# Miniprotein binders against q96jn8r1131to1294: the designs that were tried, part 6

Target 1, 164 residues: q96jn8r1131to1294
Amino acid sequence: TLEFLENHGKNILLSNGNRTATRVASYNQGIVVINQPLVPQLLVQVRIDFLNRQWTSSLVLGVITCAPERLNFPASACALKRAAWLLRGRGVFHNGLKICEKFGPNLDTCPEGTILGLRLDSSGGLHLHVNGVDQGVAVPDVPQPCHALVDLYGQCEQVTIVNP

## First folded at step 3 (miniprotein)

Design dS6
Fold by OpenDDE base, second read of step 4:
Structure dS6 (fold): chain B 164 residues (1-164), chain A 80 residues (1-80)
Amino acid sequence: as target 1 above (164 residues)
Amino acid sequence: SMKVIIWIRGDSPEEFKKALEELIKLAKELGAEVYYRIDGNTLIIYVRGIPEEALKKFAEEVEKLAKELGYKVEVLIEED
């Protein structure tokens, strides 16, 4: 089953069989990684459970290609400088650098209940799904194996892995 | 996400940069990316990667320091 790894950001508390991640302090230190690597056609989805509107910005979603069990997580995903492809706001980032200005909906404004998904296609393209709708290829060629990463950042204080 | 751009102008931007080092350190500790450049008598600081409220707080501290040291300061917060 899909779960968040025990290796996570300092402000994260896992529950619900490690399928729910809650950031219990501040606005950062909230990175979590899903245990199973993405494989073609596997849709991994998380639901935004709770937003704390005292903060600005929201979750970051993406993938890493390094070993997640040994990763020393920075305070935020944007500080990952290697092996990282991230969706933040409407931008796509690779190793901290913006590679696409506008992609899909603005993740900073997704309401509670939004279901966000990641899926690799047969060509290695990383797709974003929003409430079941394929938004297209965010990253055209992602090295494998890779793991889905969620940064509970800013407003986003809780997410849960959900089945398709 | 948001970013803040700060312009500090004074007789010696280099001296202000030195005074600002501690604040820059604090920003980085919060997970911010900080860049700066000096153009003539103007020091320009770019900070990104932290929430707007944190950016505002940082800017306020910079403004405070600038005023204490007799520098002029302008702040712009915008989408990153």
Scores: ipSAE 0.023, ipTM 0.254, lowest interface PAE 6.3, mean pLDDT 89
Fold by ESMFold2-Fast, scan of step 3:
Structure dS6 (fold): chain B 164 residues (1-164), chain A 80 residues (1-80)
Amino acid sequence: as target 1 above (164 residues)
Amino acid sequence: SMKVIIWIRGDSPEEFKKALEELIKLAKELGAEVYYRIDGNTLIIYVRGIPEEALKKFAEEVEKLAKELGYKVEVLIEED
């Protein structure tokens, strides 16, 4: 079913049938992408498995509208200058620019065991789900096709894809 | 226009900021706007107004100094 793509950040190791991503070094180079486009009605979920509190910031998640299979990933998702809508901390970012100051919970404080989900509604709105609870529309009118992305940045050293 | 954000975590964020004074001065002389704040054990520095390559160089120098002094460092370069 859902897997992380073999194309990923250089500090990532995939395991568990490509359903678990572990960042094995540093704080960055931890981008992973889901193997299928995020289409309406698909809820993509990841569980935070391990947090290293030596770091300050934590995971980033969102969508990209470019083809991910052969993309050269930057050191962090926020360095993507095109085709990226990301949730980091309390903010919503488009191509590195903060477009919303406060949306949903602070992702830098979500504990181990938190399940984070991404879903498109029928109008192309990107929703964040936290432990099954819809936080609302983070980004309206996401272009399609788009792909769910997780950046195991900072504290977040391991995530696993979880089925609904 | 790009901006760099640097988080430096360790025992004495005020002391680390003093260690950065010459690098910050150089950045400002190159036309950078520099802002900083301290939250608990973390010094957070924001730099903007100079080319992306100069922002990267500044971040590299901060990372090098942090490792020498036993601080943890994170760097993020993003659109301002």
Scores: ipSAE 0.274, ipTM 0.713, lowest interface PAE 4.0, mean pLDDT 90

Design dS7
Fold by OpenDDE base, second read of step 4:
Structure dS7 (fold): chain B 164 residues (1-164), chain A 80 residues (1-80)
Amino acid sequence: as target 1 above (164 residues)
Amino acid sequence: SMYVLIEIRGDSPEEFKKALEELIKLAKELGAEVWYEIDGNTLEIFVYGIPEEALKKFAEEVEKLAKELGYDVVVRIEED
């Protein structure tokens, strides 16, 4: 069963069998990691449940290749400087550096109910899915094992892991 | 003495560039001193060296500017 790990950002409260993450304070400290590593053809999806429009920006989605159970999470995923591939807005970032300017839809403008998915292909390419539609390869070669990461940042206050 | 504390939240330091430039410009037009620091995804700007009434006016302008630029901003007038 896919769940969020108990090791998470300070402002996160887990519920629903650790399948729902809620940021209960401020705009940051909202990083969560999914327990099972991504394997080829496994589609991991989260649904944006609630947006708080008093904030700007929104969730960051990506993967980490370090051990998630022992990770000391920074206030935001943007501060991860190693072993991190992130989708933010329309950009793709590796260890804090932008490696792609425009990819897929703008995550900052995804409405509530949007289902975002991550999937590794057989070549190690990381795909983004939006409402079931494959947006293509965001990262061409991701080291394995890796874990899906969600940063409940800015507007994004709650997400839930959903089955395909 | 009093100062204005501006906290701008974004996703990266690059995101703050435009806001920072505009705020510095605005502050200097009022004859104010400016100090700033970027901490993670937060830009903190301190504006001081001008009368309280000018600080209040500045704070109002900052809020207006931030909204126009689409930034999440907190503006406070603090006492040293």
Scores: ipSAE 0.010, ipTM 0.291, lowest interface PAE 9.0, mean pLDDT 88
Fold by ESMFold2-Fast, scan of step 3:
Formats: C-alpha cells, structure tokens, sequence
Structure dS7 (fold): chain B 164 residues (1-164), chain A 80 residues (1-80)
C-alpha cells in the first residue's frame, strides 16, 4: 500500500493511515515522499484537498534519486541540491535549473479535487497525469531508483493519496 | 553542509529582491548557489555552497538591508 514517509517537512502532519498530508503552518516546509520507489508503470496519484488562496504559488511534484528516509529536507523542494526533477507551475526543473518552459497545465491554478499522478514509462520517462489524462513525458531517462515527492507549497495545504 | 534560509515580508517583495541583487551577485561570485521564490508578499531565499562564515556574513547583510528598508525578515542558518 502507498503511504507518505514519516520523514517529511516540519510543517506536515500525516493522517488517514499516512495517506493524507496536511501543512499546518506558513507556506513552506511541506515536502512529503511516497514510501515506495517509483518503479516503471506504477501510477502514484494525489488529490488536492484544500487550497488557501492567501498564497500565489501552489504544489510542486517530482522525483528525487536519493534515499529519502533520512534526508534533511529544505524548506522548499526547489532548493534541493540532490538530483531532483520537479514540476512547478508550467515548468520542469532539474536541481533548480529550468529545463522546460511549458509542460502540462499550470499547477498553480489546479482547483481542489484535481488528481495529479506521476508514472515512469518502460524507457524511464517521467509522466504527469492530470485527472487521469497523461500529459506526456516531462523528463526522459530518469535514473532509478527514484522516489515520488510532493511539496505542499503555498496554496496547497492538504493532499491525499488516491488509488487508481 | 550549511545553508541560509531567509524569509522576507513586505509590500513589494519583488523590489526587495531587486535591492538584494548586488549581495546575491557577490555570493554567486564566491561560488554560492542561490535560489529564490516570491509567494504573495513573501520572498524566500536559499543560499548554499560557500563556507559557513561567508553564509553568516550574507545573512547579516540581508538582515541589515531589510531593517534599513522597513521589511520584516526571518533569517535561519540550517544544516542539511
């Protein structure tokens, strides 16, 4: 069964059998990681449960290729110095460097109830799924093992893992 | 390793970030990696990749500038 790891950003509280993550303070310190490696064809999905419109930016999704169980997370996923591929707004970022200007819908404008998914294809391409629709390959040839990461940044204060 | 996390709040975070351009340039010349994000009225800056003493100096200069310009600032030096 998919769960969020107990190692997470300091503003996170886990509930619902570690399937729901809530950011209980501020706008940052909201990184969570799925408890299993993202293996090819596994679709990891989260639903946006609550948005606080006080903030402008919203959640970030992606993968990291380091072991997450003892990782000291920075306040925002965008500051990760390790090998990290992140989807933020409409951009794709590798260790803070923008590698694609426009990919998929704008994550800063996805409403409550949106289901966002990450999947590796058989060639190691990282796919974003939005409400069940595959947006295509955001990052080719992701090194393995890798781990799905969600940063409850800004507007996004709660997400829940949902099964297909 | 250590990094500096700076949270700055005020009416114009974009203008404050612009006021920091010279300090950010100097940090980058020392080999620092600098990331920032503006969310609403909050500017968040991360600086890493330079010695602890240089990180502390950067933090001091940012705090000083923020006070001079009337911004609320929280500076944290963290270990990663």
Amino acid sequence: as target 1 above (164 residues)
Amino acid sequence: SMYVLIEIRGDSPEEFKKALEELIKLAKELGAEVWYEIDGNTLEIFVYGIPEEALKKFAEEVEKLAKELGYDVVVRIEED
Scores: ipSAE 0.060, ipTM 0.488, lowest interface PAE 5.3, mean pLDDT 85

Design dS8
Fold by ESMFold2-Fast, scan of step 3:
Structure dS8 (fold): chain B 164 residues (1-164), chain A 80 residues (1-80)
Amino acid sequence: as target 1 above (164 residues)
Amino acid sequence: SMKVYIWIEGDSPEEFKKALEELIKLAKELGAEVEYLIDGNDLVIEVRGIPEEALKKFAEEVEKLAKELGYKVEVFIYED
């Protein structure tokens, strides 16, 4: 059973058996991590439940290759300068550096009800899925083990883990 | 009651200090109250105490200034 870890950003409250994450304050301190490593062919999916349009940017998705259970998370996933591959807006970032300008849809404009997924292929390529559609390889050769991360940043105030 | 949060992503403390000095000066010229914090590699500036129209204009000038200095910047406006 997939769940969000109890170690999370300070503004997060977990509910629904740790399958729903709600950011209850501000625009940041909203990082959550899935409770098991992203092994090849495991599809981890979250649904965007609530967007607050007073903010400009929205959620960030990606993976980290460090152990998440006792990490002291920064206020924003983009502040992770080590062991992080992140999708934000249309960009792909490695340790805070943009490595791709335009990949997949703009995450800042995905509406409520959108289902976003992360999956590793058998060659270690990280894939983004949007409403069940594979967007392709965002990052090749991701080191393992790695862990799926969601940053409920800006507009995105609630997500829920969903199964296929 | 209106507040503006300005998030500036920078690579070094020196760059944060330069951006902070310029932005605080601009805000004070507009009569605003300014507070800031450094959170990891992010500088967050909270601006309040001026009319909504002036606050929005200030936010636009901050975005322009940050981009001219080569910073990544996001501006959020909310009412509490």
Scores: ipSAE 0.007, ipTM 0.253, lowest interface PAE 9.6, mean pLDDT 79

Design dS9
Fold by ESMFold2-Fast, scan of step 3:
Structure dS9 (fold): chain B 164 residues (1-164), chain A 80 residues (1-80)
Amino acid sequence: as target 1 above (164 residues)
Amino acid sequence: SMKVFIIIEGDSPEEFKKALEELIKLAKELGAEVEYLIDGNDLWIEVRGIPEEALKKFAEEVEKLAKELGYKVEVFIYED
């Protein structure tokens, strides 16, 4: 049973059995983490429920390899300078450094209803899925254990975990 | 130690730039170190070296200023 951890950014409110995350203030402090490690072949999916166009940037997805249960989250996932691989806009970032300029669709322009997924392949490659379509390997050889992270940043004010 | 990062998107309004410069000047008068960092397409302004309470106050004032002027900035506070 996939849920968001009770440890999350301070602007987050969890509901729907900890499967829906809502950012209730500002544009930041919206990091949530899935309660189970992202093991090979597990597809973790979230649906974008609500976008506030007051903000320019949107949702960030990725993985962290540190223990999330008592982590003191920064205001934005982009401030994670250690143990983090993030997809933001069209870029892929490792510990705050851009390692790929254009991968998959622009996350800042995905509409409400879009389903975004993260999956590790059997070789440890991190895949992004968009509305059921595999975008390919964004990051090779992700260390394990790792944990799926969603940053409800900017425009993205609500996401819900959905089953395949 | 605690640090504050400000990420600026594109070309900010003149009013915001002037007010931000005054806030940075005040932080420097308190002994803060200010660095300008480039992370991909974003300009990061890093402020550090003053007490946690002063850094938090600085971050709050920057975010308040951006909201009042309708400009979008990212303000991050973290300890490394």
Scores: ipSAE 0.005, ipTM 0.180, lowest interface PAE 10.4, mean pLDDT 80

Design eA1
Fold by ESMFold2-Fast, scan of step 3:
Structure eA1 (fold): chain B 164 residues (1-164), chain A 120 residues (1-120)
Amino acid sequence: as target 1 above (164 residues)
Amino acid sequence: MKVLVIIFSDDPEILKLAEWIARYLAEEYGAEVRVIHLRDYSPEEAVKEAKEYGADVVIIIVTDEEKAREVYERLKKELPDVKVFVIVEGGEEAAKRLEEEGVDAITSPDEALLALFEYL
């Protein structure tokens, strides 16, 4: 069963059998990671449960290729300068460098109830799914093993893992 | 990296925002950060302070979009190699208009930090 790891950002509280992550303070320190590697047949999905409009930016999601169980997470996923491929707003980022200006919908505008998914295809391409719709390949040839990461940043204060 | 934060406001929320940004940059990026509070609005003084400090990045906090536009343009004219960010606490609509004009303007600290991540 998919769960969020016990190792997470300091502002996170896990509940619902570690399937719901809530950021209880500020706008940052909200990184969570799925407890299993993202393998080609696995679709990892989270639902946006609560948005706080006090903030402007929203969640970031993607993958990291380092071992997450004992990783000291930075305040924001976007501060990761190695082993990270992230989707933020309309962009795709590799180790802090923007590699695509416009991919998929603007993640800063996804409403409560949106289900966001990450999946590797058979060629190692990372796909974003939005409400069940495959947006295409955001990142080709992701190194493995990799782990799905969600950064409850800014507006996004709660997400829950949902099954496909 | 030398970051200069210039505050053109007496608003306690804005002073808190500046402290928040400065602390984050110092802790996450090991940046050398100077914060100055200029109670009287002056784009000339902003340019002078940036030159004196030798800033690589200048973050200006103002509450008015017209002042934001003016100070941004003055800094880019006088110091074209310096990265300039303007934080406008005047609302999202004002920041959007400035952004469409090519000004790096933002209305909240979370957006400011993400913009800095793209630069840094």
Scores: ipSAE 0.062, ipTM 0.527, lowest interface PAE 5.6, mean pLDDT 84
Fold by OpenDDE base, second read of step 4:
Structure eA1 (fold): chain B 164 residues (1-164), chain A 120 residues (1-120)
Amino acid sequence: as target 1 above (164 residues)
Amino acid sequence: MKVLVIIFSDDPEILKLAEWIARYLAEEYGAEVRVIHLRDYSPEEAVKEAKEYGADVVIIIVTDEEKAREVYERLKKELPDVKVFVIVEGGEEAAKRLEEEGVDAITSPDEALLALFEYL
């Protein structure tokens, strides 16, 4: 069963069998990691449940290749400087460096109810799915094992892991 | 009063500062506060966001003096009735130089609070 790990950002409260993450304070400290590593053809999806318009920007979605159980999470995913491939806004980032300017829809403007998915293809390419639609390869060759990461940042206050 | 805090940095300490400012203004002053994290520096976006929000006060947190000056000048030009404060990462000397140029620059949390308190 896909769940968020108990090791998470300080402002996160897990519920619903650890399938729902809620940021209960501020606009940051909201990083969560999904327990099972991504394997080829496994589609991991989260639904944006609630947005708080007091803030701008929104969730960051990506993968990490370090051991998530021991990770000391920074206040924001943007501070991850190693072993991280992240989708933020329309950009793709590797260890804090933007490697792609425009990819897929703008994550900062996804409304509540949007389902975002990550999937590794047979070649190790990381795909973004939006509401079930494959947006293409965000990262062509992701090291394995890797874990899906969600940063509940800014507007994004709650997400839930959903099955395909 | 609407306060817009715009962050032009990915530095965790800057984010923490922004959080503190936002919380303080909201809780202690009852201000309506919005925080924007513009990861890509853009004075144009700052103006746009301020206009759309209807900000009375804009607090800009930037990493260097040049950016501070640029964004301040742009905001003052485009939104002359909006009070703008700039927090520059780099210390007191940078803030002093900016102040000499007419930029409302803050280098310490204490100075920020004082400046805000006098205005709010």
Scores: ipSAE 0.187, ipTM 0.589, lowest interface PAE 2.1, mean pLDDT 88

Design eA2
Fold by ESMFold2-Fast, scan of step 3:
Structure eA2 (fold): chain B 164 residues (1-164), chain A 120 residues (1-120)
Amino acid sequence: as target 1 above (164 residues)
Amino acid sequence: MKVLVIIFSDDPEILKLAEYIARLLAEEYGAEVRVIHLRDYSPEEAVKEAKEYGADVVIIIVTDEEKAREVYERLKKELPDVKVFVIVEGGEEAAKRLEEEGVDAITSPDEALLALWEYL
């Protein structure tokens, strides 16, 4: 069963059998990681449950290729300068460097109820799914093993893992 | 209270971080906040801006640990009555090392609010 790892950012509270993550303070320290490696064709999905419009930016999601079980998470996913491919706003970032200006919808404007998904295709391409619609390949040839990461940053204060 | 936020970074993420800090300080503390983006790293310019503004508190956002240390030391030397905080893009470990050296390093806007609580 898919769950968020017990190791997470310090502002996170897990509930609902570790399938719901709530950021209970500030705008950061909200990184969570899925408990299983993202293997080809596994679709990992989270629903945006609650947005706090006090903040400007919203959630970040992507993959990391380092082992997450005992990782000391930084304040935000954007501080990961190694082993990280992230989608933020409309950009795609590799280790903090923007490698694509406009990919998919603007994640800073996705409303409550939006379902965001990550999937590797058979060639190792990382796909973003939005409300069930495949946005295409955001990152080709992701190294494996890799782990799906969600950063409850800014506006996004709660997400829940949902099954396909 | 007059708070000056100085950004030594072109990173859009860091610019958004500065916006969040300014918004929190203005809304929660009623602070008068000025944000300055200095694209070229210069401790001299930071001192000049702080003096001209008459800042009570200076928050510096920098990309690395060594720049953070240098600008902090320069501000404290030339403006000893001004409270100085640094936010380092390098993350929590960089901030921890700076704190061990006596530099007031913070890792989030909420820490800035907590640190400024005494200055209400």
Scores: ipSAE 0.000, ipTM 0.214, lowest interface PAE 12.1, mean pLDDT 81

Design eA3
Fold by ESMFold2-Fast, scan of step 3:
Structure eA3 (fold): chain B 164 residues (1-164), chain A 120 residues (1-120)
Amino acid sequence: as target 1 above (164 residues)
Amino acid sequence: MKVLVIIFSDDPYILKWAEELARMLAEKYGAEVRVIHLRDYSPEEAVKEAKEYGADVVIIIVTDEEKAREVYERLKKELPDVKVFVIVEGGEEAAKRLEEEGVDAITSPYEALFALEKYL
């Protein structure tokens, strides 16, 4: 069963059997990681439950290739300088460096109820799914093992893991 | 634990806010807290004050992102064992860019307490 790891950002509260993550303070310190590696063809999906529009940016999602159980998370996922591939706004970032200007929809504008998914294809390509629609390969040749990460940044104060 | 709060702002609102942060740190966590107001922005003076006080944690309040980046880098270079937190008056967007560069940015007393919790 998919759930969020108990190691998470300082402002996160897990509930619903560790399947719902709520950021209970501020706009940052909201990184959560799925409890098992993202293996090829596994589709990990989260639903945006609540947006606080007093903030301007929203969630970030992607993968890390380091072990997350004892990782000291920075305030924002984009501060990860090693082993991280992230989707923020319309950009794709590797270890803090923008490697693609525009990919998929603007994550800063996805409404409540949007379901975002991450999946590895058989060639190690990382795919983003939005409301069931495959957006294509955001990152080729992701090293394994890797772990799905969601940063409840800014507007996004709650997400829930949903089954495919 | 010794916490030094350095204010590079002459805004009375910010000065009052920093007093409240210091009170909360002292009362809730039993920290030894010093607050200093430096009218003129100077990373060199921030380093000097932190060394003289023997600070374990430095919280810096600045008016803009560029000052925040500069003073954070100076303190980390000269005092690598000191934990540094930056509070930017410029708000969420300035804090966001600094966090992407690995700078801890906090915009309120409540948020600062959360960030410091694991060290206290």
Scores: ipSAE 0.006, ipTM 0.222, lowest interface PAE 11.1, mean pLDDT 83

Design eA4
Fold by ESMFold2-Fast, scan of step 3:
Structure eA4 (fold): chain B 164 residues (1-164), chain A 120 residues (1-120)
Amino acid sequence: as target 1 above (164 residues)
Amino acid sequence: MKVLVIIFSDDPEILERAEFIAYLLAWKYGAEVRVIHLRDYSPEEAVKEAKEYGADVVIIIVTDEEKAREVYERLKKELPDVKVFVIVEGGEEAAKRLEEEGVDAITSPEEALYALRDYL
């Protein structure tokens, strides 16, 4: 079954069989990674459970191509400069470089209850799904193996893995 | 390093700019960054928030040159060990005038990264 890895950001508490991640302090140190590689056609989904409006930006989603089991995570996914493709706000980023201005909805404004998904198509294109709706290819030709990452940044203090 | 970004504006574009600055600081330097939107302009509240957070660096975003000068001077007076920068969403000319008067004014997010290099 899909679970968050035990290796995660310092402010994360895992519960519900490692399917729920809660950020218990501050606004950062909230990176979590799914326990198995994102292989083609596997849809990984998380639901936004709790938003704290004290902060202005919100969660980041993406993939990393390095092995996550013993990775020393930075304070935010935005600080990853190698092997990372991230969706933040309205943008798509590769190793810290913005490669697309507007893709999908603004992740900083998604309400509680929103279900966000990541999936690779058969040609290695990374897709974002929002409440079951495929937003299209955010990143073409993602190297494999890769791992789905969620950064509970800012407003987003809790997410839960949900099955299709 | 703790960086506090304080926004004295309801303008959505200015709020987006503040988040972009926070993103760059967290991304490039791994800084701990907090963003606070203060709806009512108050240098007193800016000082209070900076003290409660324990900020090492404070970045103030305002739309008025006089407010920029006022809040900068108040923070330097009350918190002399904190590095303060102001961003005036009134344009490059206002920032240049403030800089000539000894106020640490920033004109762009890219300039913020360069200006803060020695403090992060």
Scores: ipSAE 0.000, ipTM 0.166, lowest interface PAE 14.3, mean pLDDT 80

Design eA5
Fold by ESMFold2-Fast, scan of step 3:
Structure eA5 (fold): chain B 164 residues (1-164), chain A 120 residues (1-120)
Amino acid sequence: as target 1 above (164 residues)
Amino acid sequence: MKVLVIIFSDDPWILLYAEMIARELAEEYGAEVRVIHLRDYSPEEAVKEAKEYGADVVIIIVTDEEKAREVYERLKKELPDVKVFVIVEGGEEAAKRLEEEGVDAITSPLEALDALRKYL
């Protein structure tokens, strides 16, 4: 069963059997990682439970290819300079560099109740799913093993893992 | 290492975060930390406090991009050997613009811990 790892950003509180992550302070230090590698065909989904409009940006999601169990996470996922592919706003980023200007919907505007998913296809392409709709390949040829990451940044203060 | 945290904000949220970062610096890094809340914005007072304390690192928390730029430039001019970080709470775009100009800007008090790890 999918859960968030106990190693997470310092502002995170896990509940609901480690399936709900709440950021309890500030707007950052909210990185969480799924407890199993993202293998081809596995769809990992989270639901946005609570948005705080005090902040301007919202959640980031993507994958990392380093082992997450004892990582010292930076304040935000965008500070990861090695082994990270991230979706933020409308952009796709690799190790802090924007590699795609506009992909899928603007993640900064997704409302509470939105379900966001990550999946690897059989060719190693990383897909974003939004409310059950496959947005296509955001990143080709993701190295394996890789791990699904959610950064509860800015507006997004709570997410819950949901099953397909 | 002597770290000085200066807060130019009356926002209770920012005051709380400054205290949290100071506690973590002292406990996790063994740093000698001083936290100063200056209610009136004054780059001159920031320089004075940094000199008086003998700070190795200064972390300035301000609410405004222009104040961030001004106080950073004043500190670097007067104290070129001191490492200076500026925190503009809630201003991700402002922080990015400041970084593009060569100002060491952090978007959160807690992010200063990661910046210090990188430089240490």
Scores: ipSAE 0.000, ipTM 0.121, lowest interface PAE 16.0, mean pLDDT 81

Design eA7
Fold by ESMFold2-Fast, scan of step 3:
Structure eA7 (fold): chain B 164 residues (1-164), chain A 120 residues (1-120)
Amino acid sequence: as target 1 above (164 residues)
Amino acid sequence: MKVLVIIFSDDPEILEWAELIAYLLAEKYGAEVRVIHLRDYSPEEAVKEAKEYGADVVIIIVTDEEKAREVYERLKKELPDVKVFVIVEGGEEAAKRLEEEGVDAITSPEEALYALRDYL
């Protein structure tokens, strides 16, 4: 069963059997990680439950290849300098460096109810799924093991893990 | 709480947002707010203004990342007890890079309200 890890950003409160993450303060310190490695063909999905539209940017999705259980999370996922591949806005980032300017839909404009998914293909390509639609390979050759990460940044104050 | 907003930008939209942040800080948090627009970029002038006002919080609006780093570092060195936020016209990419370097950068005046909740 998929759950968010108990190790998370300091502004996160977990509920619903650790399947719902709520950011209860500020705009950052909202990183959560899925409890199981993202193995090939496993589709991890989260639904955007609540957006606070006073912020200009929103949720970040991605993977990390370091062990998350005792990781000291920075204020935002984009501050991760090592072992991180992230999708933010329309960009793809590796260890804080933008490696693709324009991939998929703009994550900063996804409305409440949007279901975002991450999946590795058999060749190690990281795919983004939006409301069930595969957007293609955002990052090729992701090292394994890796773990799905969600940063409840800015507008996005609540997400819930949903089954395919 | 005394909040000083310093604007090192001639962008009309930035000036409007500075007025909005001052209004919201006064209304929502009961803060005493001063807004100043300085024509010439100067970290030294920012320090002098903050010290003269007795600011608890300084929000500085600048045009680029280099100015943001410079003025933030100067204020923290001269006034280590003052909370400093920088708003950069370079948008969220610039704010992210600055935050990674330990500079308290925000994307918009509205973000300043939430960041200040940690001080309330």
Scores: ipSAE 0.006, ipTM 0.179, lowest interface PAE 12.6, mean pLDDT 81

